# VH-VL binders against Elongation factor P 2 (efp2), part 29

Target 1, 189 residues: Elongation factor P 2 (efp2), of Mesorhizobium japonicum (q983m5)
Amino acid sequence: MVKVIASSLRKGNVVDKDGKLYVILFAENIHPGKGTPVTQLDMRRIGDGVKVSERYRTTEQVERAYVEEREHTFLYADGEGFHFMNPETYDQVAVSEAVVGDAAPYLQEGMPVQVSQFNGIAISLVLPQRATFEVVETEPTTKGQTASSSYKPAVLSNGVRTAVPPHIAPGTRVVVMTADGSYVERAKD
Key: E = the ipSAE of ESMFold2; O = the ipSAE of OpenDDE; V2 = 0.75 times the mean of E and O plus 0.25 times the DockQ between their complexes.

## First folded at step 21 (VH-VL; framework fv_ebrasodebart)

Design x3 (from w3 with light chain D95G; at its last look DockQ between E and O 0.76; V2 from the best seeds 0.00; counts 0 for: pae E 6.3 > 2)
Fold by OpenDDE, look of step 21:
Order: sequence, then C-alpha cells, then structure tokens
Structure x3 (fold): chain C 189 residues (1-189), chain A 121 residues (1-121), chain B 108 residues (1-108)
Amino acid sequence: as target 1 above (189 residues)
Amino acid sequence: QIQLVQSGAEVKKPGASVKVSCKASGYTFTKYGISWVRQAPGQGLEWMGWISAHNGDTYYAQKLQGRVTMTTDTSTSTAYMELRSLRSDDTAVYYCAREKFDFWGDAFDYWGQGTLVTVSS
Amino acid sequence: QAVLTQPPSVSVSPGQTASITCSGDKLGDRYAYWYQQKPGQSPVLVMYQDYKKPSGIPERFSASNSGNTATLTISGTQAMDEADYYCQAWDSRTGWVVFGGGTKLTVL
C-alpha cells in the first residue's frame, strides 16, 4: 500500500477506498478552463462488482494497492485452504476457498497457476485454460450414434459435470476448459 | 458447465409488463453479477442494467429507469428482469449475461440463449 | 451518453487479416471489450480488458486499444469467423455500459 497522487493512477491499478479494494477501469485527468484540475476514476469494487465513480483533485493522495502476479504451483488443499508454491522461491501461500471459488475442482497437483497477491494475500487466481480429467461416469453409447451426434452427460474424476461426445466412455481421459468444464478433446496421453 | 437458461418467448400488449427469468448454473451464483442486454430485430446490442447477485445492488440504463426492475433469487440461482409499460420499440431479444467483476474481469463472459419479447397491438 | 463507433461492415478473404475498429472519446484510457455474434446465436465474449482472450478463443484473435480506437484483429480469417462483432466499454460519464453499433464481418 502506498499513497499516490490521483493523476498518476491508470486503468488496471488497484486502490484502497474505505478499506475496500477497487480496480480502476477508467482514469482521466480533467483540466477545466477554469477551476481545479480533477481526476475522474471509474472503479469496480473487488468482491461484489459495485461500480464507483469518483473525482479527486489531481494532486489528491489516494491509497494504491500494488498487486503482484506470480506463477505458482498448486500443491494441495486442506482445512486451511488451497496451497500454492512459488517454484522459484519455494515460498508458499494459502489461498482461501472464497478466492479459489469455482476453480477448485480443476486444480491438480503440480498445476501452474497465476496468483495475484496483495500484501501477501492471494486475491485472485488464473488457471490454465485446459485441464485433463478422467471420465468416471457417462451414459452408454446408443447404437447408431455417430461421433457428430449430440453430446451426452458425463461426470469427470473431479466431480465436474460436463457433456462429451457419444464415443467417450468411462475411463477415458478428456481435456476440458477450466472456465466452464466444457469438453475440448480426448486426451492424447 | 456454466449455463444461463432464460424463460421462453413472450408476447405482450402495449402497456403490459414482462418478466424474464434467467437461471444460472455451473458456478457460484452469488459471486457474480447479471447484466441484461437486449437486441431489437436487426439492431445492435443495448445494455439494460446490472444486478449483483452478491448484494442485490443494481444499475439501470437511464433510458429504462423507472420502467425496469432487476432481481435475483439466490435460493434458485435465478435472475429476473421486469420491464413495465411496454412499447412496440421494446420488441427485442433479451439476454441475460453473467458479468465477471473480479480482479481480472468486468465483462459479460456467459450469455443466456435469449428471450424474444414481442410487443404488439 | 458515450458513443462507440464501428464500421458497419468489413470484408475479408479467407486467410487474410481482418481489422475491426471501435472509436470513442478517450477509449484508449478505458477498457474495451469485444463480442462475437453469429446469426441466431447469443453474443460470445472474444476479448476483455483491451487485449485479453477468454478461454476457448482462437489465437488468431487479438486486440489493442489506444488513443480513441480499439481494434479487433483476426489473422488468418476463416469462414467460421463471419459474424457481427460488437465493442463495449464503460461510459465514464454515466457509469453505464455502452456497445458499439456492431460490425458485420463477411468472409468472401
């Protein structure tokens, strides 16, 4: 956390306002023909998405939160949260379930993940776009169905429900999108 | 997988109200917002408003203020958009969309299939 | 209300590079987003925060935003890329979301 003048802020910066973090989506310095220059900041509050528009004097001090983004490797999850390690420094960080959110099922040991931290606290994760899982449950293939026919429901080894092509059977490893669990292709491994 | 499933097509008379539903699944509903966007036939996209499924906060397009109400039911992971005092120019496909508002995004990353609302005498 | 201006149409031959522009006052100072919409389908997010690609978006898609113009670029354009493309931004004046008028991309 550091105080900076409002005019120095740019989109993508994070600021602390009243103890809450906001991402700047727009920053403009306005120099009126007459009057005091101001900085217009359009921001979104991290966590609930509340939109905020604020004007500051250009020289007004604002609390900027520096967010560090580092690649980490997922290690394991326990009662304290999800644990990641910096492969360079071997430092570990515990990430809360709240932060991991819907990404939890897609985390695999050894998976590289981009972790965004503020003051050493993880505030966001970015997973690889694709991950491989085994199909543990799916409907039987119907006779006459071709590979181009409608997808059928399936359950992955991580418990995620998805849809797979008819030719996919239990035990088959498949690549899915980590964003929504959608089927991409049969794993080549 | 993430899905937004909207209610079916509606036919309404001018002056009536319509309430479109959007059922979300595949993600933690309360961690995101829902935006509503409409598209008149052959026209572009028009933002209607936004609601936070986290705290119920709403933002409406000025054009629709007083005439639109957005709500959520967290127990059913469903968002609702009510548009009142319908006019012929309200005829459009209405979309709900998940609005990502975490550190990395503030976009509409998943969309419903759309709901056609036809307003005619 | 802020206005985002797009060309109504862009045509490109298969394999060529298509560029779709979106112009707005100080658009470069705010985040731009792009959506693809094919006939009879819902819009699909193809770019967020100027240049970032959502999962599943082909590598041939890229975008930039500077000055007053955001640009969506599709290299090696394919027939499947034929669609309407909309830019979107946050109106700093009102705090509302604004869409461009849309661009019809035709792959000849």
Scores: ipSAE 0.491, ipTM 0.822, lowest interface PAE 1.1, mean pLDDT 92
Fold by ESMFold2, look of step 21:
Structure x3 (fold): chain C 189 residues (1-189), chain A 121 residues (1-121), chain B 108 residues (1-108)
Amino acid sequence: as target 1 above (189 residues)
Amino acid sequence: QIQLVQSGAEVKKPGASVKVSCKASGYTFTKYGISWVRQAPGQGLEWMGWISAHNGDTYYAQKLQGRVTMTTDTSTSTAYMELRSLRSDDTAVYYCAREKFDFWGDAFDYWGQGTLVTVSS
Amino acid sequence: QAVLTQPPSVSVSPGQTASITCSGDKLGDRYAYWYQQKPGQSPVLVMYQDYKKPSGIPERFSASNSGNTATLTISGTQAMDEADYYCQAWDSRTGWVVFGGGTKLTVL
């Protein structure tokens, strides 16, 4: 954290207010003909999205966060969390289950992941858009299936439940979206 | 799979109310906000308001203040939008949309299929 | 009071670059977002936070936001890109969310 004057704040800055982090969405310095110059801040609390509009004197000090974003490679998970390595420096970072969240089943050894850090602590991850998994459970293929057939339930090798076209058999490798496990296409061999 | 499924089309008379539901699945409902956006036939998108699924806080578009109520039921992962005192110019497709609040994102990333509300005598 | 102005239509030939503008006072000081809407469908997020691309959006889409203007750019435009495009920004003075009027992209 560093203390800065309110008038120096810009879109994309992160501030700490009463122990909570906010992203600046818009900042405007207002210089009225009478009265004190102020900084108007529109900001959003990280974690729950509460929107706040506040005014500060332009010279009022505010704590600004430093955020760093670097690509890492996923290594493995254990009792201490999910472990990633910067491929340039070999530095490792452990990322908590809370930060990884619903992305956990999509992580694969060696996967490139964008890691954002605040004071050396990982606060967010961005996975590649797509990943390939094997279908381990689904209904058998039906002879004569063509267009208009509805998707059927399937379980992927990472345990994710999704829906696949009727022609997909168990053992098929499929490409899915890492955001929600939705089927994209059959993997190319 | 993240999905927002809305209630079916409705036909209403002027002066009536409509309540549209939006059932969310595939994500932790209480971690995201829900916005409501409508689109009159042949027109652009109009934001109506927002509700936090976490604590029920709401923000409404000023032109709709006093006519709209947004609520959630966290036990069913469902958001609701009620519009009262309907007029013919409220005829529109009504969408719910998820607002993702993470460090780098703040967008309407998933949308419901839309609910046509027709206000006709 | 933020008002987002878009041209009502843009026409390009297949393979050419389409450029859709969104103008607003000090828009570059805010995050801009872009949505695609095909006839009879719900809007789809195609760009967020000025230039970022959600998963599943083709590489030919890009965006920028500076000064008073955000721009959505589609290189190598295809017939499937024919749609209405809306910009959007956050502004507490107008009730937190403002959409542009929309631009119909036609691919001839």
Scores: ipSAE 0.059, ipTM 0.601, lowest interface PAE 6.3, mean pLDDT 84
ESMFold2 (binder alone), look of step 21: mean pLDDT 90; pTM 0.929

Design x4 (from w3 with heavy chain F103W W104F; at its last look DockQ between E and O 0.02; V2 from the best seeds 0.00; counts 0 for: pae E 12.9 > 2, placed apart)
Fold by OpenDDE, look of step 21:
Structure x4 (fold): chain C 189 residues (1-189), chain A 121 residues (1-121), chain B 108 residues (1-108)
Amino acid sequence: as target 1 above (189 residues)
Amino acid sequence: QIQLVQSGAEVKKPGASVKVSCKASGYTFTKYGISWVRQAPGQGLEWMGWISAHNGDTYYAQKLQGRVTMTTDTSTSTAYMELRSLRSDDTAVYYCAREKFDWFGDAFDYWGQGTLVTVSS
Amino acid sequence: QAVLTQPPSVSVSPGQTASITCSGDKLGDRYAYWYQQKPGQSPVLVMYQDYKKPSGIPERFSASNSGNTATLTISGTQAMDEADYYCQAWDSRTDWVVFGGGTKLTVL
């Protein structure tokens, strides 16, 4: 944490206000012809997404928090959370289930993940856009279905439900988008 | 797979109210917010408001203040948008959209299929 | 009047580069977002936080934001890219979320 003047803040910065972290989405310094210059900050509270608009004197001290984004490798998950390792320093960080959220099913050992940290605490993750999983369950292909026919429901090895082309069978590895589990292609491995 | 499925088309008289539903699936509903955006025929996108499925906080477009109410039902992962005192210029396709989770803005990464609301005498 | 201004239309030949601008007061000081909308379909997020691409967006899409203008660039434009494109930003001075007027991209 470091104190900076409000006028120095820019979008993307993180500030501490009343013990809560906010991301600056917009910062504008306003210099009225008459009156005290002010800094307009539009920001979003980390954690619950509350939108906040605040005005500060341009010279007003604000506590800035530095968020670092670094590539990590996913190791494993346990009762303490999801564990990632910095491949350069070998430092490990535990990320809570709350932070990982819906990305959890897509995490695989050895997967590179961008971890955003504040004071060593992970606050967000960015997964590779694509990941490969085995289809463990899918509906039988009905007679008459062609390659151009509608996708059929399937379940991946990570439990995620998706839709796959009719020709995809259980046991087949497929590439899916980690954002929503949507089918991309048959894995080439 | 993430989906937002909206209720069907509505035809309303001026002065009436409409309530559009948006059922979310494929993600943790309470982790994200839902925004509503409408589009009049042949026109652009207009932001209506936002609701947090986490804490119920709402932000409405100034133009619609007092006339719009957004709600969520966490038990059914459904968001609702009610627009009252309908006018002819409220005729539009109404979209619900999920906010992208990145803390750095209000982006909408998944959209419902839209609900046409027609207001006519 | 819209806070974010877009040209109503842009035309490009297949394979050429299309540029769609979005102008707003101090837009460069806020994050810009872009949406693609094809006829009869819902909008699709194609850019977030000025230049970042969501999953599934082709590499030919790029964007920048500086000064008062955000720009969506489509290199090697294809027929499938023909659509309406909307910029969007966050600004509490008007409404929290503001859309541009939209640009119709025509691939000739």
Scores: ipSAE 0.327, ipTM 0.745, lowest interface PAE 1.5, mean pLDDT 90
Fold by ESMFold2, look of step 21:
Structure x4 (fold): chain C 189 residues (1-189), chain A 121 residues (1-121), chain B 108 residues (1-108)
Amino acid sequence: as target 1 above (189 residues)
Amino acid sequence: QIQLVQSGAEVKKPGASVKVSCKASGYTFTKYGISWVRQAPGQGLEWMGWISAHNGDTYYAQKLQGRVTMTTDTSTSTAYMELRSLRSDDTAVYYCAREKFDWFGDAFDYWGQGTLVTVSS
Amino acid sequence: QAVLTQPPSVSVSPGQTASITCSGDKLGDRYAYWYQQKPGQSPVLVMYQDYKKPSGIPERFSASNSGNTATLTISGTQAMDEADYYCQAWDSRTDWVVFGGGTKLTVL
């Protein structure tokens, strides 16, 4: 274990808090105008998979575990979990639904994924920032809308609900952020 | 070769205390936690608590809170479990078990041979 | 969830497939672990993290965990597989470790 400041923590890091290990799912440094800077951590407790949210002062010291990070390729999912292959060694690793968590709907066959392992056991994944999905449900394009019109609800081919610009029609392929499904742009396939 | 070797069987009267030792060998003691698990005659496994060999932090089962103390001695690679205020229903085989190195809350991959503690009048 | 329920016993003929279940509310959202205990011996880890097998455990052992049920499966069951089997999970909302009640596997 190594002490680090909270603001240095990122997705995939493992921390020890009060004798319990947590994998960081999301980290954000917040700098309010008059308040003390804080780090918001969304994390998963190792062992039971319970998700928690904590705030730390950005300079607060936290104990971090050493983890091994390697690129893998997503193969498929089944009743036993999500299966990945190291493209250099061809070794396969199965990753439980608890570890994959909210990333599950964004996985695509052949997708390069960074897999973090603690003693050979997968503890977290980092997907590419962006992925392409088809919009399967949304309202038709509205005649006469201006460029500043509000985003409209949409459902992606992976089932994720998001918001898209008014000009996006069903069947359009779009690029989204894998962290939350937010719209980036129309795909340039 | 990883081993956990426990102290020998004990016979105690109600109200007494017992301290069971668990000597580890064949691995880096401070990189793994130790849990204690007991098994009453003809019954299933009951987890008692956990201790970090790294820093000595403990977590005890609520049923045993206030009656159990777990410690380690890193110089001898030995874990200890002390159970106080013994009752007849504390008669059991007591095991130490190493938590697998993956992360906190994983499997118990190596077990001691067990220590029978008999509590009778 | 604080309770893991196993059948008290399972009987199979030699060479047949044995299935031992472990039920708990949303157990598939947690890792499941399996231990074998022969009479007079300490428990031995036979499966971890739902389906993973430690070195030295025969290929005929497999496991799965989904929904509310984890299952240990032994294909081609042999007399030496006769033992008690315990499932285990972690539950930080209670005492962090919970064991099932155990299943006695008999090979007739």
Scores: ipSAE 0.007, ipTM 0.453, lowest interface PAE 12.9, mean pLDDT 83
ESMFold2 (binder alone), look of step 21: mean pLDDT 90; pTM 0.931

Design x5 (from w3 with heavy chain G105N; at its last look DockQ between E and O 0.04; V2 from the best seeds 0.00; counts 0 for: pae O 7.8 > 2, placed apart)
Fold by ESMFold2, look of step 21:
Structure x5 (fold): chain C 189 residues (1-189), chain A 121 residues (1-121), chain B 108 residues (1-108)
Amino acid sequence: as target 1 above (189 residues)
Amino acid sequence: QIQLVQSGAEVKKPGASVKVSCKASGYTFTKYGISWVRQAPGQGLEWMGWISAHNGDTYYAQKLQGRVTMTTDTSTSTAYMELRSLRSDDTAVYYCAREKFDFWNDAFDYWGQGTLVTVSS
Amino acid sequence: QAVLTQPPSVSVSPGQTASITCSGDKLGDRYAYWYQQKPGQSPVLVMYQDYKKPSGIPERFSASNSGNTATLTISGTQAMDEADYYCQAWDSRTDWVVFGGGTKLTVL
């Protein structure tokens, strides 16, 4: 974190105000004919999404947070969280279950992910768009089913429930979207 | 799978109220916001307001101030929008849309299927 | 007084590049977002925060935002891209959320 004057803030900057983080949505410096110059900030609070508009004197100091994004490799999960390694420095970062959230079932050992940090604390992850999992439960295929039939329920090896085409049998490896588990295609192996 | 499933179509008379539900599934409901957006026949999108599923804080569009109430029920992962004192120009498809609270994504990334509300005498 | 202005329609031939503009006061200093809506369907997010692409959106979609204008660009336009497109921004001077009027993309 570093103190900066309000008039230097721009969209995408992150500020710490009273222990809460905000993303700047818009900043405007206003020079009225009478009175002191001000900076108008439109911001969104992280955690609850509340949007606020505030005015600061242009010279008022504000705590700016710097957020760094770096590729890491997923190692493992334990009681302290999900552990990643920077492949260039070998430094490890633990990411809380709260930050990983709904992405947790899609993590695979060795998976490259983008990790965003501020003050050494991970605040978000971006997984690869697609990942491959085995179908462990679904209706067996039958002769005469077509790929244009209705999708059927399936359970993936990571426990995620999804829908697959009728020709997919248990034991088949499938490619899914890591955002929501949706079926993309049969894996090519 | 992430889904927002809305309640069915409604036909109302002027002066009545309507309450549309939006049931979320496939994600942690309380980590997101819900916006309501409507679209009159043949027209563009009009934002109505927003609610945080985290804490229930709301913003309403000025045009609708005093006529709209948005709530959530975290136990059922459901958002509600109630529009009161209906007029014929409230005839529209009403959408709920999810908003992330993240540094990197704050768009309306998943939308409900829409609920047609028809206001006629 | 935030208004986002889009052309009512844009027509392109299949395989050509389509450009849809969205104009607003100091829009380049705000984040711009783009939604696709096919007839009878809900809007779908196609670009966010000026140039970012959500998961599952084809490579041929791109966007930019500078000055007073955001632009959605579709390269190698396909018949399935025929839809209405809306831009959106955050602007506290109005109701926090502003949508453009929409642009009908026709692929002939």
Scores: ipSAE 0.621, ipTM 0.860, lowest interface PAE 1.3, mean pLDDT 89
Fold by OpenDDE, look of step 22:
Structure x5 (fold): chain C 189 residues (1-189), chain A 121 residues (1-121), chain B 108 residues (1-108)
Amino acid sequence: as target 1 above (189 residues)
Amino acid sequence: QIQLVQSGAEVKKPGASVKVSCKASGYTFTKYGISWVRQAPGQGLEWMGWISAHNGDTYYAQKLQGRVTMTTDTSTSTAYMELRSLRSDDTAVYYCAREKFDFWNDAFDYWGQGTLVTVSS
Amino acid sequence: QAVLTQPPSVSVSPGQTASITCSGDKLGDRYAYWYQQKPGQSPVLVMYQDYKKPSGIPERFSASNSGNTATLTISGTQAMDEADYYCQAWDSRTDWVVFGGGTKLTVL
């Protein structure tokens, strides 16, 4: 644990507040025309996912927790959570749904993921920016539509809704951004 | 019972100034802030600014900078909003609303009844 | 998040579920708030910090925030729910606090 000024905090940082750990979801330094500069933090409590909002003076000291980041491989999910394995030690760690959050649909067996741990507890994940999925549903296209025309709605094999170029058909594997499911390109596999 | 009571309707000419009051009761005034929000007829809500009743810090909407002044009187638990250089498009119902100190954008949980300010030649 | 976009109007029959969306840049990464306003009345806070409900707000009201969209959901919509609904979020660059354009909910 180290004390840092609030204005130095960034999204993804972990802070200790009242003996509980929070991950910063959003941080903004506010410099009004008049008044005291402040730092606005939107945070999620580690463990149960409860969101909290706090405002600090920009120079106010906050306890920041430094976490260990290690690459893991996603194995599987079950009723106990999402299971990852350290490829070096073969140790496994279970990560709660609250921690995985919106990343869950993008996890694939064998996928390398960066797991952040504090005192042996997984507190956050970083997925590869891109992942490949099959398009299982999309709208039909008509003749004359070009690749530069408007994207059409589609559903990926993981259930994620996205938009794809008109020439993309069901069964096609596509690369999407794991952050928002946005289409990148046709898979080259 | 928490309550915000605003001053009465105002009719002003272009170029004039208006000062609306908001008297708070039912809570510790200095532990919260006051935001001001206005609504032109038939239009949506527009945030004007915020003042801390604790330390007097203010945040004003960018487009109102230089034309608006928010103040508080802790002895009377009253917030004031002054808008200068009035023009026709300033015609609106003006609301004061309570906002927790140290929680910017934490919600406006209590609202005044609104003050109609009409600007016409 | 300089602009929050709401549909101008939403219509539902009594007992149906109404959904009012609010879209903005990275809105899912920030807290959204919702207000109800009936004609001639002051706004009333109905949701804060994405999904939290103030005391006194009916259980049929719920909300969520993900991606770029916050959603207010009213299950079992009643006639009394007819009103304008505004979303609100933080914008540090423009006006500090930003409201959506509002959505008129009509109960048919």
Scores: ipSAE 0.016, ipTM 0.541, lowest interface PAE 7.8, mean pLDDT 89
ESMFold2 (binder alone), look of step 21: mean pLDDT 90; pTM 0.931
OpenDDE, look of step 21: ipSAE 0.007; ipTM 0.514
ESMFold2, look of step 22: ipSAE 0.564; ipTM 0.837
ESMFold2 (binder alone), look of step 22: mean pLDDT 90; pTM 0.927

Design x6 (from w3 with heavy chain Y59H, light chain A89V D95G; at its last look DockQ between E and O 0.80; V2 from the best seeds 0.58)
Fold by ESMFold2, look of step 21:
Structure x6 (fold): chain C 189 residues (1-189), chain A 121 residues (1-121), chain B 108 residues (1-108)
Amino acid sequence: as target 1 above (189 residues)
Amino acid sequence: QIQLVQSGAEVKKPGASVKVSCKASGYTFTKYGISWVRQAPGQGLEWMGWISAHNGDTHYAQKLQGRVTMTTDTSTSTAYMELRSLRSDDTAVYYCAREKFDFWGDAFDYWGQGTLVTVSS
Amino acid sequence: QAVLTQPPSVSVSPGQTASITCSGDKLGDRYAYWYQQKPGQSPVLVMYQDYKKPSGIPERFSASNSGNTATLTISGTQAMDEADYYCQVWDSRTGWVVFGGGTKLTVL
């Protein structure tokens, strides 16, 4: 963390305000003809999404967070959380279930993941857009059906429920989007 | 599979209230926000307000302040929007939309199917 | 802050590049967002935070934001891209969310 003057802040910067982190959505420096110059900040709080609008004197000091993003490799999950390793330094970072969130079932050993850290604590991660899983439950193939037919329910090997084309059988490896589990294509074999 | 499923169309008289529901599935409801956006026939999108499913905090559009209430029921993963003192110009399709809050995104990434509310004598 | 101005319509031939603009004072100092809406459907996020693309949006969509103008660009425009397009920003002065008036893209 470093103290900076308010007028130096720009959209995308992160600030610490009373122990809470905010992303700057808009910053405007206002120099009235009479009166004190001010910086107007529109911000979003991390964690709950609350939006606030604040005015600061342009010279007022604000704690700016340094957020570092580095690629890591997923190792495993345990009672302490999800564990990642920096492939260059071999340092490990544990990421809480709260931060991993709905991405958890898509993590696979060895997966490259972008990890954002604040003061050495992981605060967000970005998975590859696509991952491959086996379909473990779905209706047997419907002979003669095309890909344009209605999708049918399926359960993936990671437990995620999705919909697949009618021609997909149990045991088929499929590529899905890690954002929502939606079907993309059959995996190459 | 992420879905937002809204309650069915409604017809109301001027002066009445309407409460539209938005049931979320396929994601951790309390990690996101819900915005409500309406669209009058043949018109553009108008934001009505926002609620955090995390803690229930709200922001309402200035135009609607005092007429709108947004709530959540975390046990059913459902958001609600109530608009009071309805007028004919409140006739619109009402959408709920999910906001993600991470460092990489703060957009309305998933939308409900819309609920037509018609206000007529 | 100000209303977002979009042209009411844009027409292109298939395969051509479509550009849809969104104008506002100091718009480049704000994050801009873009939504596509086809008739009878809900909006779909197509671009966020100026130039970022959600998963599943084709590579032919791109966006930029500088000065007073954000631009959504569709290269190699296809018939399926025919829709209304809305820009959006966060602005605390008028309520937190402002949408542009929308642009109808027609692919002839």
Scores: ipSAE 0.651, ipTM 0.865, lowest interface PAE 1.1, mean pLDDT 88
Fold by OpenDDE, look of step 21:
Order: C-alpha cells, then structure tokens, then sequence
Structure x6 (fold): chain C 189 residues (1-189), chain A 121 residues (1-121), chain B 108 residues (1-108)
C-alpha cells in the first residue's frame, strides 16, 4: 500500500477506498478552463462488482494497492483452503474457498496457476484454460449415432457435469475448458 | 457447463410491461453479476443495466432510468429484467449476460440465448 | 457522451489479416472489450481488457488499444470468422457500458 497522487493512477491499478479494493477501469485527468484540475476514476469494486465513479483533485493522495501476479503450483486443499506453492521460492499461500470459487473442481495437483496477491493475500486465480479429466459417468451410445450427432451428458472425475460426444465412454480421459467445463477433445495421453 | 437460459418470446402492446427471466446454471450465481443488453432488429448492442447477484446492487442505463427494474432470485439462480411503458422502439432481442467482478472479471463472458420482445399495436 | 465509432464493414480474403478498429475519445485510457456475433446467435466475448483472450478464443485473434483507437486483429482469417464485431468500454458518463456500432466482417 502506498499513497500516490490521483493523476498518476491508470487503468488496471488497484486502489484502496474505505478498506475495499477497487480496480480502475478508466482514469482521466480533466483540466477545466476554469477551476481545479480533477482526476476522474471509474472503478469496480473487487468482490462484488460494485461500480464506482469518483473524482479527486489531481494532486489528492490516493491509496494504491499493488497486486502481484505470480505463477504458483497447486498442492492440495484442506479445511484451511487451497494451498499453492511458488515453484521458485517454495513459499506457500493458502487461498480461501471464496477466492477459488468455481475453479475448485478443476484444480489438480501440480497444476500451474497464476495467483494475484495483495499484501500476501490471494485475491484472484487464473487457471490453465484446459484440463484433463476422466469421464466417470455418461449415457450409453445410442445405435446409429455418429460422432457429429448431439452431445450427451457426462460426469467427470472431479464431479463436473459436462456434455461429450456420443462416442465417449466411461473411463475415457477428455480435455475440458476450465472456465465452464465444456468438452474440447479426447485426451491424447 | 455454464448456461444462461432466458424466457420465451413476448408480444406486448404499447404501454404494457414485460418481464424477462434469465436462469443461470453451472456456476455460483451469487459470485457474479448479470447485465442486460438489447438489440433492435438490424441494429447494434445496447447496454441496459447491471445487477449484482451478490448484493442486489444495480446500475441502469440513463436512457432507461425509471422504466427498467432488474432483480435476482438467488434461490433459483434467476435474474429478471422488467421493462415498463413499452413502446415500439423497445422491440428487440434482449440478452442477459454474466458479468464477472473478480480482479480479472469485468466483461460479459456468457450470454443467454436472447428473448425477442415485440411491441406492436 | 462517449461514442465508440466502428467501420460499418470490413472485408477480407481467407487467410489474410482483418483489422477492425474502434475509435473513441481517450479510448486508450479505458479497457476495451470485443464481442463476436454471428447471425441469429448471441454475442461471444472474444477479447477483454484490451488484449486478453478468453478461453476458447483462437490464437489468430489479437487486440490492442492505444491513443483513441482499439483494434481487433484476426490473422489468417477464416470463413467462420465472418460475423459482426462490437467493441465495448466502461464509461460512467454514458451509463457505464458503451458499445460501438458494430462492424460486419465479410470473408470473401
């Protein structure tokens, strides 16, 4: 946390306002023909998405939060949260379930994940776009169905529900998008 | 997988109201917002407003202030958009879209299939 | 009121590079987003925060934003890329979200 003048702020910066973090979506310095120059900040509050528009004097001090993004490796999850390790420093960070959110099912041991931290606290994760899981449950292939026919419901080994091509059977490993669990292709491993 | 499923097409008379629903699935509903965007026939996209499924906070397009109401039902993971005092130029396909609001989430990353609302005498 | 201006249409031959511009005052100071919309379909996010690609978006898609112009670039354009493309920004002055007028990309 550091105080900076409002006019120095740019989109992508994070600021602390009233103990809450905001991402700057737009920053503009306005120099009126008459009057005091001001900085317009359009911001989104991290966590609940509240949109805020604020004006500061250009020289006004604002608390800027520096967010560090680093690659980590997922280790395990327990009652304390999800644990990641910096592969370079071997430092570990515990990430809350709230932060991990819907990404939880897609985490696999050893998976590289980008962790965004503020003051050592993880505030966001970015997973690889694709991950491989085994199909543990799916409907039987209907006679006459071709590979180009409609997808059928399936359950992955991580419990995620998805849709797979008719030719996919239980036990088959498939690549899915970690964003939504959508089927990509049969795993080549 | 993530889906937003909207209610069916509506035909309304001028002056009437329409309420479109958007049922979300495949993700934690309360961790995101829902934006509504409409598209008149042959026209571009127009943002209508946003609602947080987390705390119910809303922001509406100025053009629609007083005429639009967005709500959510967390128990059913459904968002609603009500547009009142309908007029012919409200004829459009109405989309709901998920809006992330984590550190990296500030876009409409998933969209409903759209709901055609036709306003005609 | 912030206005985003897009060319109404852009044409490109298969395999060539298509560039779709979005112009607005101080657009470079804002995050730009891009959406693809094919006929009869819902929009699809293809770019967020100027240059970042959502999952599932082909590598041939890229974008930049500087000055007053954001640009969506499609290298090795394919027939399947034919669609309407919309840029979008956040702007509190216009109700937080503003879309461009859209650009129809035709693959000849």
Amino acid sequence: as target 1 above (189 residues)
Amino acid sequence: QIQLVQSGAEVKKPGASVKVSCKASGYTFTKYGISWVRQAPGQGLEWMGWISAHNGDTHYAQKLQGRVTMTTDTSTSTAYMELRSLRSDDTAVYYCAREKFDFWGDAFDYWGQGTLVTVSS
Amino acid sequence: QAVLTQPPSVSVSPGQTASITCSGDKLGDRYAYWYQQKPGQSPVLVMYQDYKKPSGIPERFSASNSGNTATLTISGTQAMDEADYYCQVWDSRTGWVVFGGGTKLTVL
Scores: ipSAE 0.453, ipTM 0.820, lowest interface PAE 1.2, mean pLDDT 92
ESMFold2 (binder alone), look of step 21: mean pLDDT 90; pTM 0.928
ESMFold2, look of step 22: ipSAE 0.598; ipTM 0.851
ESMFold2 (binder alone), look of step 22: mean pLDDT 90; pTM 0.927
OpenDDE, look of step 22: ipSAE 0.423; ipTM 0.807

